VHH binders against Profilin-1 (pfn-1). Designs and how they scored, part 75

Target 1, 132 residues: Profilin-1 (pfn-1), of Caenorhabditis elegans (q9xw16)
Amino acid sequence: MSGWNAYIDTMTAAAPSIKRCAIVGAADGSVWARTEADNVFKASEEELKTFVALFNDVTQVPAKGADIEGVHYVVPRTEESLIFGKKENTGFFAVKTKSAVLIAVYEGPNEVAAQVRKAVESMQTYLNNAGY
Below, E stands for the ipSAE of ESMFold2; O stands for the ipSAE of OpenDDE; V2 stands for 0.75 times the mean of E and O plus 0.25 times the DockQ between their complexes.

## First folded at step 12 (VHH)

Design wc101 (from wb9 with Y112P; framework vhh_6fv0_2)
Fold by ESMFold2-Fast, scan of step 12:
Structure wc101 (fold): chain B 132 residues (1-132), chain A 123 residues (1-123)
Amino acid sequence: as target 1 above (132 residues)
Amino acid sequence: QVQLQESGGGLVQPGGSLRLSCAASGFTFSTYDMYWVRQAPEKGLEWVSTISYSGSNTYYKDSVKGRFTVSRDNAKNTLYLQMNSLKPEDAAQYYCAKDYDILTGSFGEFDPRGQGTQVTVSS
């Protein structure tokens, strides 16, 4: 994930409540970069391939939920390029760009969720503007 | 039709206690995390407390830790906030919210549902 680690660092610096995150290919779920070591993003290649395919028809996602790191999240609603889920005090935001999907898993209260969403959407805008 | 109805506010002296309730209807209450937020006169909304859908996890604003306790009764579709040792700084309009409403907006853009319940603290 040469070069892409800087974007992971940027996201986690912008929202310190992001516990784990990854940038993956939109077509196949291939990992471009992810958090490692004590905050390793644990999703398997099979799980990520399934997850990115959800963006092919986001309207189906609330009925099924979404799985990340072996955890099943309730997805209350989706937007065209945004899937977010909740399970107790943990949640995720995932946004799709032209070529990538950014996934951020967070823990904390609702004000933290808003901050994480803003950080992920800012990176989405940056990557789209950079041609990704 | 989602509805949230707050009650239990009132006037208390510093050091007093109040118990707020939020009656929820129009959605499956037991599957949503719930929140208490408040707004003091001429100030924005601020988060107070979170309770997970199961009731097993609770979180609090630092200034209310040890004084406030959030709880829920999923069989009654009701959310509670027990407020002890109330301070003048706690005076505000209190609102409940389900996580869907919070996650779709920021605190500056959040439009609380219902009229809320007023808490006044004065000697």
Scores: ipSAE 0.000, ipTM 0.148, lowest interface PAE 11.9, mean pLDDT 80

Design wc102 (from wb9 with Y112H; framework vhh_6fv0_2)
Fold by ESMFold2-Fast, scan of step 12:
Structure wc102 (fold): chain B 132 residues (1-132), chain A 123 residues (1-123)
Amino acid sequence: as target 1 above (132 residues)
Amino acid sequence: QVQLQESGGGLVQPGGSLRLSCAASGFTFSTYDMYWVRQAPEKGLEWVSTISYSGSNTYYKDSVKGRFTVSRDNAKNTLYLQMNSLKPEDAAQYYCAKDYDILTGSFGEFDHRGQGTQVTVSS
C-alpha cells in the first residue's frame, strides 16, 4: 500500500537523520502511515490520541512536556502548529496540518535537528496545500 | 564560506561505471545530511540519493536502487556516489548539496552547491 507511505518515504529521504516517523489523523491520532521494520514507530493508539489532543491548546504543553513512544520529552516552547521536544541527543518535531499530524523522532546534533525541522515544515506546507 | 566541488563524471557506455566525488569545505561536514541531485539538459532537478550525517542511513530514487551507492568519509569531508550499470537515462549534470528540498526540487538559501560534474552515457 503506497498511499500515505509515499510521504513517509519522502520525509526520510528529505531528512535521513529521522529515526522514526508517522503521519496520524489530527482528530483521533489514528495511524495513516509510519516507518516500519528496524525503524518502526512504536507509539500506541492511546498515546497518539493523547498526543494529537495537545494541539487543541499548545500553550499548556511546555509546562508538562510530551510523551512519544513511552519517552518523556521536555518541550521548551510551542508554536501554533508545532510542538518539539528534546531529551539529551534525541528529539522530535510534530506539526499539525488541516487533517494530519506529522511526527518525526531524530537523533543527532543541533545542525541535524535544524534539518529535520525544515523537512517536517516543508511537508506540512505541502500537505496543507494539497488539502490535508 | 560554504563550498562544494563535484568531480568524477565522464563519458561511459551503457552498463559502465563511474564514481563521483564531492569535496566539501566551509561548514562542519560531519553534522549535515547530504544529497546527490541531477539535472538532464531540458529537465528540472531530480533527487537521486541522500545519506545521513553519520552515514548510517541511505535512501535512493527507485530507478537507481541496486545500481547506485552513496557513501561519505567524514575525516576527508568527502561525499561519494558509486554508479554501476549506467543507463542512457542516467545522463545528466550531477550536483551534491547540504540543503536540498526534495518536495520543491530546490536548493536552500545560502547553500553554495558546486558547479556539478557531467555524466554522459552513449556508445
Scores: ipSAE 0.553, ipTM 0.797, lowest interface PAE 1.8, mean pLDDT 89

Design wc103 (from wb9 with A97V; framework vhh_6fv0_2)
Fold by ESMFold2-Fast, scan of step 12:
Structure wc103 (fold): chain B 132 residues (1-132), chain A 123 residues (1-123)
Amino acid sequence: as target 1 above (132 residues)
Amino acid sequence: QVQLQESGGGLVQPGGSLRLSCAASGFTFSTYDMYWVRQAPEKGLEWVSTISYSGSNTYYKDSVKGRFTVSRDNAKNTLYLQMNSLKPEDAAQYYCVKDYDILTGSFGEFDYRGQGTQVTVSS
């Protein structure tokens, strides 16, 4: 519960269905904080560099999908600073701030997804207002 | 009145070292996790390193691991960042920031940063 890990803890407490999450640099995908141990967010440095670059033009993403933790997700649509994907009963939400990208992987139905999206977007708003 | 004052920046050659300081006042420094952020020209704020309120836990951006060391002196209300093996990509304005308050569990920290200290790395 210190540093950027406190924000991870806040998002997870707000949406317990988040299985793994991370906060990474928007420019290079460098990890600022991530879930660890049994909940380790296991994306490679090269995968994260590729992923954050998707925010340079989110309109291209639905045609190709996105890879997180070596898993290929279908991306049904994007918004200016939001990419979300689905694969069976699992999914992710990723939001871009000025300096960061927040990624949350969850498991559950659409009702759970809505809770996860709300938690991630609330943190996005907070970080943007803080200059991140 | 919360105040944070950064110092120690300057011009250094690639491979050189600098030690940044942040003097804190107006709050109970010893109960707050603190962190360093930087901002290069035309970029947003980028997190660099965090240190827990006690100094027992430290966290680093991947690209600075092994080169930067964060530390603090709670008796002097001062935060430090030792930067070794500096690279051109480290050039930025560096700021210290109040983070998590262990006593209250609050996140008002981003509202309180100083004017920063400039780090320039050139050959």
Scores: ipSAE 0.000, ipTM 0.120, lowest interface PAE 18.1, mean pLDDT 80

Design wc105 (from wb9 with K98R; framework vhh_6fv0_2)
Fold by ESMFold2-Fast, scan of step 12:
Structure wc105 (fold): chain B 132 residues (1-132), chain A 123 residues (1-123)
Amino acid sequence: as target 1 above (132 residues)
Amino acid sequence: QVQLQESGGGLVQPGGSLRLSCAASGFTFSTYDMYWVRQAPEKGLEWVSTISYSGSNTYYKDSVKGRFTVSRDNAKNTLYLQMNSLKPEDAAQYYCARDYDILTGSFGEFDYRGQGTQVTVSS
């Protein structure tokens, strides 16, 4: 999966408020691509395996929240292929495709979150159409 | 028709307390996350707190943490904000807001807010 970093670059260009993001395998949380260097996505393999398993029953997530990069987020509600969380002026969007989970961590108010959600949803649609 | 109606604002001295209420109608209140936002004179709209649809999860702006408490009563379709140790910088018009329905609107934007209730903090 040598080309996956291009999708990371596309998402971060589309929504500059994305601070860190990753594309991981839906079955095991294995990292396919992530932001690096000053913007490195810091989630461990153990945390990502736990996180992607949340998509097996998203209805249980709002009661407990979700952990990403060692940070606990409030998850207000979920959809079958969408988990999003909030922590004050920061948050994340995670969407599941056939084979992948896209995770984007952002900083900004709710108005900024709308741009991040659109970027993540656009990539979700693209990857689903590409068979991923 | 979605309606949100705030009340409970008023004039208090620094260090005082107020409890704001928001009465919701026209939608299934118990399925939506709710927000308190505020706007001070000559300033933009500012997020204050979030409460999940079940009431189990809450979040706050750093400057109000430990002083403000958001809560909800889903049986009464009512949202609350308990404000303690009020400071002059808390003076603003306070609005409750409903999160969007993902099928109908822009994510992370308030798909509805009420007319607001005024909070003034002065000696």
Scores: ipSAE 0.000, ipTM 0.168, lowest interface PAE 10.5, mean pLDDT 81

Design wc106 (from wb9 with K98T; framework vhh_6fv0_2)
Fold by ESMFold2-Fast, scan of step 12:
Structure wc106 (fold): chain B 132 residues (1-132), chain A 123 residues (1-123)
Amino acid sequence: as target 1 above (132 residues)
Amino acid sequence: QVQLQESGGGLVQPGGSLRLSCAASGFTFSTYDMYWVRQAPEKGLEWVSTISYSGSNTYYKDSVKGRFTVSRDNAKNTLYLQMNSLKPEDAAQYYCATDYDILTGSFGEFDYRGQGTQVTVSS
């Protein structure tokens, strides 16, 4: 993992409402780092492979939604490198860099969704600048 | 403060049509994507349709494709949903929503979207 866990720690410190998150390979959904123990990110390798493939054509995603950790989320819109979803009081933000996809699942006060997005986008910018 | 007011719901027979409207205020309507979502009794919140901020791109739930058409009038700050060939499974409280509401996580809350407009499909 070569220190990738430090980026997970940075994101969760920036947005405490992130309950589970992961950094995965953009090509295959392989896990580089994820939250563990009581907040383990539970997506299977098969699910993650399917999820990262959504970035091949994000315009199709709002019509069908997205599955993370066996939960089906409504995806109201996408941007070129951003997919976000909502299901009642649970949501996620996922961003793609050149080599990685960052996924953050959050729960709790709905009003903090913007903070979660900023934390994920800040990490996306950092990783892109670092060549990932 | 974002305010959204839905209207146009009612009782129709299967195969009938309704046109829903959403009047928006408190934000720059033309810069945000808009959504129609619905909630039927004993079911969770369900996404129905998306229209981009410019009106150039539209997306639909598979079960409503070809029957529903979303549109917007940015000069009037109004969102529309034309519903044709209505089915019993379309019966629900319909709400409009913005990216602002979704990003703040107030999805489904009255304070961040209107009270909705009820659609009933029965004889």
Scores: ipSAE 0.005, ipTM 0.196, lowest interface PAE 10.6, mean pLDDT 80

Design wc107 (from wb9 with T28K; framework vhh_6fv0_2)
Fold by ESMFold2-Fast, scan of step 12:
Structure wc107 (fold): chain B 132 residues (1-132), chain A 123 residues (1-123)
Amino acid sequence: as target 1 above (132 residues)
Amino acid sequence: QVQLQESGGGLVQPGGSLRLSCAASGFKFSTYDMYWVRQAPEKGLEWVSTISYSGSNTYYKDSVKGRFTVSRDNAKNTLYLQMNSLKPEDAAQYYCAKDYDILTGSFGEFDYRGQGTQVTVSS
């Protein structure tokens, strides 16, 4: 077994078009695990604190967008525990669990985006059931 | 309609090699991540390998790393699995899929999985 990194490995195996991802604390954005197959997920502590706070009122997010790794994404809509965005050929899905926020940055067409969303939501369900 | 057709299975001795193919039709193959999964007699379905839509990222089950290589030819709408140094534990029905949830061991819909090709490893 390998701590929180095992969950990162599971998500990238399920959707190998995920380029970078992280699992962070929902309360403060503290990083629990942050690595992807090819690249390191590089978001500042301040950016992650700002990002997880968006889940306090997701209805405000489409008007202003969201920033991840210094990249500004257009957020077309949100759901109670889901924020997703797009910029050119890049996008992200972020989901909130009881105590964590999972963030996956991917590159690819809409079909790839659907597979990434499924992988992130499956992990969200797994972690919620595990008490996280 | 979405169709996936596997081929290339057969009987091989331990240490032998096989190359599996999966011919895809009815969808834009080049825009999907693809999976190889297998089911051994009297055992559950297990994930074997994934490959990204572009072919740039590949992942493998620990027990097959270094022995299996997944690849794809987007111009031919074909997915491949090169299997080397085959072991008796690798004997199974092999399927390709465009929808597989590794955490639950489930497919989104059965018609998005191929009919499979059988691999038998015998001394």
Scores: ipSAE 0.657, ipTM 0.835, lowest interface PAE 1.1, mean pLDDT 88

Design wc108 (from wb9 with T28R; framework vhh_6fv0_2)
Fold by ESMFold2-Fast, scan of step 12:
Structure wc108 (fold): chain B 132 residues (1-132), chain A 123 residues (1-123)
Amino acid sequence: as target 1 above (132 residues)
Amino acid sequence: QVQLQESGGGLVQPGGSLRLSCAASGFRFSTYDMYWVRQAPEKGLEWVSTISYSGSNTYYKDSVKGRFTVSRDNAKNTLYLQMNSLKPEDAAQYYCAKDYDILTGSFGEFDYRGQGTQVTVSS
């Protein structure tokens, strides 16, 4: 196995209702891999740097919400390594590993949201166990 | 109660075709992403294909791309797998699932799958 793009491919296969997805550095928000072409993840470098910094104190996030791809999401609550948000029929799950942040934007009903969360958390566990 | 019933398997020659069906009941089929997985004798579970709840997005194991096509009919609560150009290595028990973890190669907390349908590719 090689390259971060393989993880993006695995995530989208695991939860095909993911519309856009990225793996970024936890320290600086640098993009390691992202979905491209028709489903390109469009967050700017500045936005990602701001977003990953939210994991420094997730307890402050529900009061402010979070911005991804220029879209402001309501964040109802957070967990130590998980930020998730909702806006109408769309949402996102973002999880932090030792050195990365996985971000998945999806569209669909609550059952789909639950499947996306499982896939993102499964990948988080895999990457942590691999030392990332 | 969740129920999944696979059918359509059988014996075919290499290069042959089969169409598998999965009849779902006991849950809102149209709101779940669905999976086809298989298990060959003396091997573990292997992911084959995924389809989004709407049918708009599909993904395949590299070795079956171009040969297999997954589809669904939400009005009939049925999932399909059209298998063309079958190879001996495709021989396996095929299962449909609504809760399969591709990374761990396992079904979710509950084994929400049917008894499967057997595909044999030989003379």
Scores: ipSAE 0.676, ipTM 0.846, lowest interface PAE 1.3, mean pLDDT 89

Design wc109 (from wb9 with T28S; framework vhh_6fv0_2; at its last look DockQ between E and O 0.91; V2 from the best seeds 0.77)
Fold by OpenDDE, look of step 13:
Structure wc109 (fold): chain B 132 residues (1-132), chain A 123 residues (1-123)
Amino acid sequence: as target 1 above (132 residues)
Amino acid sequence: QVQLQESGGGLVQPGGSLRLSCAASGFSFSTYDMYWVRQAPEKGLEWVSTISYSGSNTYYKDSVKGRFTVSRDNAKNTLYLQMNSLKPEDAAQYYCAKDYDILTGSFGEFDYRGQGTQVTVSS
């Protein structure tokens, strides 16, 4: 178990409505850590390469949406280091750190989504402060 | 407005049990993940447990795993913490919250928590 798995555990504990999550390299989408066992994060390497590249120009993402784990999400809006999508009662939050992208897929109402966002952004801040 | 009220604390001997309750009002309880947090004397706030809005997922601090069980009754707007095999180090003021950052140890901007309930473990 890598040290990055601890951050996965922390995020899921912080926002238990997260179904799956991963920490990937911002440059190439390589998986550093991910939820496993009953909640395996299933995005392919190729998909993740494409996904992290979205952060190169987030302004275009709302027009085309984003795909995670073979699921297409509508992206209402983006921020410089934040991409989030929605699909029915599910969604994802993805945040970019200095060297990583954190992706959390959640299920639940909008109130839960807000909690998930806070958890992911908190981790983003933590990792950024740590130099990652 | 958001209101949380903890209860069920008390004095127990080591190895004893308590069941904490948290009555929630003023918000859609059933749509929020909920947290138990505690603060021991002369210590900072520490995360104890989290439960998803539906109750399907639960997480625990390592030191309480196997001893504590978080649950909820959304129909009653109530959060529970069953504490078994209590240890002296479990003694603390226990709070429930809908906004808590386990990384920063903070209750968020509005500090949505109750007055807390005191748990004392002594022989």
Scores: ipSAE 0.905, ipTM 0.944, lowest interface PAE 0.5, mean pLDDT 95
Fold by ESMFold2, look of step 13:
Structure wc109 (fold): chain B 132 residues (1-132), chain A 123 residues (1-123)
Amino acid sequence: as target 1 above (132 residues)
Amino acid sequence: QVQLQESGGGLVQPGGSLRLSCAASGFSFSTYDMYWVRQAPEKGLEWVSTISYSGSNTYYKDSVKGRFTVSRDNAKNTLYLQMNSLKPEDAAQYYCAKDYDILTGSFGEFDYRGQGTQVTVSS
């Protein structure tokens, strides 16, 4: 877990409007690293298992939305390896790598959302290239 | 057109202080996270600091924590970097940026940065 915490730190520094984030196993939702302390990412492993399974068929997600940390988000669209959720001035981006799902919960306007997506996708590419 | 203009650089003694400013225009400054980045001669770009759009979250490279403070004034469309206890290794051209990828060490696709301002620390 020690090495994975550095990636959490990098994502939050790259996109400072991320409120909470996590790296979880794509197969089972197990937490590899997450934001801690005053901004704990508080999803249970049971909730995360359900969440990562959405990537098995992302085409079904817009019809019902997605839940993270007990919060329900509208999912206006998906891509094969990306789920974007919105609720008012907050949202999340989740991306799948070969072995993991990166989840970032942010607050801010659409311009900030675009900066958050770019940061998360850059990390996705990095982890995929590294074999994760 | 996006314009960023850095100022406030100069020559300073070791242990001295400088305050850099970045004047922004051509975009909605208050809705973007912003970055300070620096480059020493014949070296790559180095991330220095990041500040959220509202100013509520700030992050720093470890080597400058406790010495540098990033801030912003959204009413004046201006980003600041207060640099205290300056060291010779802080000498560089300093840039503010609207897009910077910390992981790859590069500016974004459209390279929204200013011309920079030079910080020189006497030896």
Scores: ipSAE 0.549, ipTM 0.814, lowest interface PAE 1.8, mean pLDDT 90
Fold by ESMFold2-Fast, scan of step 12:
Structure wc109 (fold): chain B 132 residues (1-132), chain A 123 residues (1-123)
Amino acid sequence: as target 1 above (132 residues)
Amino acid sequence: QVQLQESGGGLVQPGGSLRLSCAASGFSFSTYDMYWVRQAPEKGLEWVSTISYSGSNTYYKDSVKGRFTVSRDNAKNTLYLQMNSLKPEDAAQYYCAKDYDILTGSFGEFDYRGQGTQVTVSS
């Protein structure tokens, strides 16, 4: 496989503690690619539309949290193009590029969370440089 | 201090096998995803395999899939790479790492890798 699926493959190889991930359109939350089969990313079209809209004003997100795959995450703080949350030993990192939002749900300790964040930020830089 | 010490390389004929080891110390090995990367003479650094902190998830470069198997023993702080059906194109210096960027093909800035172990495939 190639296209957007190749970036999903790269993300999971870069941070194998990612359980599920997706690349979606920044404007509408449309899925460009996602993990499949036993690791299928299950967010609905409407949930993703709501989620990507959070990037319009990330400063409001810590007050209300964020929903991904029907799971409510506490978002302790945000950065300009980064939303993240944690729930016990699970969590997510989501970053916005020019045209896309990358979402990665992971499981593991804080060291793993830091590695997942680096992988997501690396892909963000790569896609921005590629014009996405 | 962080230390990564690779071993197990050597000279083997095409079709042969080698098992590489990486002894880790100075950090919480069991809480890090780990990488195997290689560098052939006159070529850049190339990702080979990744394993999750628990050992539950493994990923491989397409050209080595089915021939190489990565594993780890968290009780011994050791990472392994079993290499079967070795080909001339597998000849390289092999490194283990706790910080490697697959997209840029580079080790993390200010992070340390081991000295590597050399794999030579020759008839």
Scores: ipSAE 0.664, ipTM 0.839, lowest interface PAE 1.2, mean pLDDT 89
ESMFold2 (binder alone), look of step 13: mean pLDDT 82; pTM 0.819

Design wc11 (from wb9 with D99T; framework vhh_6fv0_2)
Fold by ESMFold2-Fast, scan of step 12:
Structure wc11 (fold): chain B 132 residues (1-132), chain A 123 residues (1-123)
Amino acid sequence: as target 1 above (132 residues)
Amino acid sequence: QVQLQESGGGLVQPGGSLRLSCAASGFTFSTYDMYWVRQAPEKGLEWVSTISYSGSNTYYKDSVKGRFTVSRDNAKNTLYLQMNSLKPEDAAQYYCAKTYDILTGSFGEFDYRGQGTQVTVSS
């Protein structure tokens, strides 16, 4: 099958240190696909709407941080289509495509973070090239 | 320098088993997710399995689920692939990798593949 869940499966296989992830609509934060069961991505609709709006002006995010799944993350810096955060041994990478925002929450050291970032950016490139 | 050395391949009859090993050096093995990738004659690279740095999460290509088990020993800097119920379609050169892009089917820029280890399944 070519549903959005297939991309979640691909991303978790590419970076198995991802604890939870989701693909959401860039305009409204609506969930297109997410990890389920023991790995359920549990952000509320209102939290996701607030989160995707951060991509309208990423330069303000480092000053206030970002909330994902009710957890407040320190955001040390941002790039045009990338927001990432850290809290103790956990962190996240979120990237914006034309139509979507991909969010991956991981746990592990900096080397693991680098692998998760590569997987998320690879998916971002793939989806942008597919017109999403 | 990053080095990965595969071993454990061989000739086996359909339904047989093999255990592949990958000895890693030149990087902090315990902090990297690891991959098994294979290439059959006249075919491209095909992702087989992934294991998280801690060993807690494993993922498999659909056609090998239930037959293959990936594991690791971080104290020995070694990655393993236990292959049971081998089928002719599993015959390939098997490689381990520190970085692998499943979407593009490519290894990382500074990953040095060894010769891999050959798996042949025939009667």
Scores: ipSAE 0.355, ipTM 0.706, lowest interface PAE 3.1, mean pLDDT 88

Design wc111 (from wb9 with T28A; framework vhh_6fv0_2)
Fold by ESMFold2-Fast, scan of step 12:
Structure wc111 (fold): chain B 132 residues (1-132), chain A 123 residues (1-123)
Amino acid sequence: as target 1 above (132 residues)
Amino acid sequence: QVQLQESGGGLVQPGGSLRLSCAASGFAFSTYDMYWVRQAPEKGLEWVSTISYSGSNTYYKDSVKGRFTVSRDNAKNTLYLQMNSLKPEDAAQYYCAKDYDILTGSFGEFDYRGQGTQVTVSS
């Protein structure tokens, strides 16, 4: 359904410095919605399954980093429901809800990173309150 | 401290045009995504448009697509909203913001917006 695509549109409008993003199932990494066309989120099913499993124990992630779209990111630290990474002037924020994981890849200065984090955390709160 | 000052509003006939400006100071304007938000009498805050820090990406509320164009001049620390084919439903107080949350319809921890600029559309 196009319902989940509306949340992708809301995320990109809330932080237009997001280059690519997706909403995936927390249990299996299945894609519910993602950016398309020139901003298509390019991650394999196997990569996403591996990525969402990182939320089973986020304390292990800083030691090994994380892979998104075939790019290896350094993860400096994690929080209970938040994994974020950096690689040069790009980065990502990923947050877990009850049923979903939101992943946003961005490019820009530190101020942009702060706005992207706020947008994904706001969506995380909204989806948790909606039962997802 | 952060200052945002809107201008360019006024009274226009349906189908008319206005160009709104937002002069920013007190922060690194060129490093922030920016927003236009409006509030009509007895309505909540409504997101209208966003523009990325570089100006490369723009997004619009469905009802204004094709009629409004957001832009920015980072050298002048100024944000713009060109409004064409104005409709009575566009009448509102317009604000610019650097930390608006469109999902919750609210500003960041500190509500950094000016007094806004009023747009009235009537025949």
Scores: ipSAE 0.514, ipTM 0.782, lowest interface PAE 1.9, mean pLDDT 89

Design wc112 (from wb9 with S30R; framework vhh_6fv0_2)
Fold by ESMFold2-Fast, scan of step 12:
Structure wc112 (fold): chain B 132 residues (1-132), chain A 123 residues (1-123)
Amino acid sequence: as target 1 above (132 residues)
Amino acid sequence: QVQLQESGGGLVQPGGSLRLSCAASGFTFRTYDMYWVRQAPEKGLEWVSTISYSGSNTYYKDSVKGRFTVSRDNAKNTLYLQMNSLKPEDAAQYYCAKDYDILTGSFGEFDYRGQGTQVTVSS
C-alpha cells in the first residue's frame, strides 16, 4: 500500500466528526487511500470515476446533485475546487488539488460541517504545496 | 468571546497520573470538536488528542496512545485529559482548543484561550 494512509489519519485527527473519507486520483477516481474497518468508505470505482468528473464543470452540479456511497446529496452551490452536499444531518465536502480529490463524509450540525470544511481545505492547501 | 480555562496540571513523578480539565464558555461547546495541544520548553506547539463533538470519536498522537484518554461532559461544558504512565517527555504547558490546525501547528486567529496548565514530570 501507499503512504497516503498517513493523510487519512491526519484528516480524521483534524476533524474527528468525519465518518468516512478518501483520497482519490483527480483524473480517474482511483483510490489512493480511504478509511477502513468500521469506518470504511464504500464508494465503488465506477461511482468515484463519475464523481471526480464533476470537477470538469462544477457549475452544472447544483442542478443534478451528487452521489457518494450510493446516497444522493443535494448540492446547494459549488466553488472553483469545492463541491459540498447535504442530506438532513449528513453531508460531504470534496476538494480538488492538482492531482487528487479529497472526499469527507460527516454527520452533525452546522458547526461540525464548518470544522470539516476547514480541515479539508487545510489538507487541500497542504497537498497543493507538496506538489499534489 | 470564546473562553477556555485549563487546570489540573502539576508536578508528578515518572509513571504518575494527572487529570486535566478545560472549562469552556462563550460558544456552544456541545457542537464543537475539541483538541488538546502541548508546548514543551523551547519547542513548538504539538497536537496531542482530538475528540468529536458527541464524544464518540477520539484520536491521539502515537507517543501517548494507551496512556492518555480524552473525554468530555457536554452538560458541564468541560473537556478532560486523563494522563497515565507519565514520562519526562510529556512535560509541557497543556492547552485546550476549539480551533487548531494540526497541519500548520497553530491555533485559530480569534480563539481566545487561557494560559494553559503546566505539567512537570520529574523525580
Scores: ipSAE 0.586, ipTM 0.811, lowest interface PAE 1.6, mean pLDDT 89

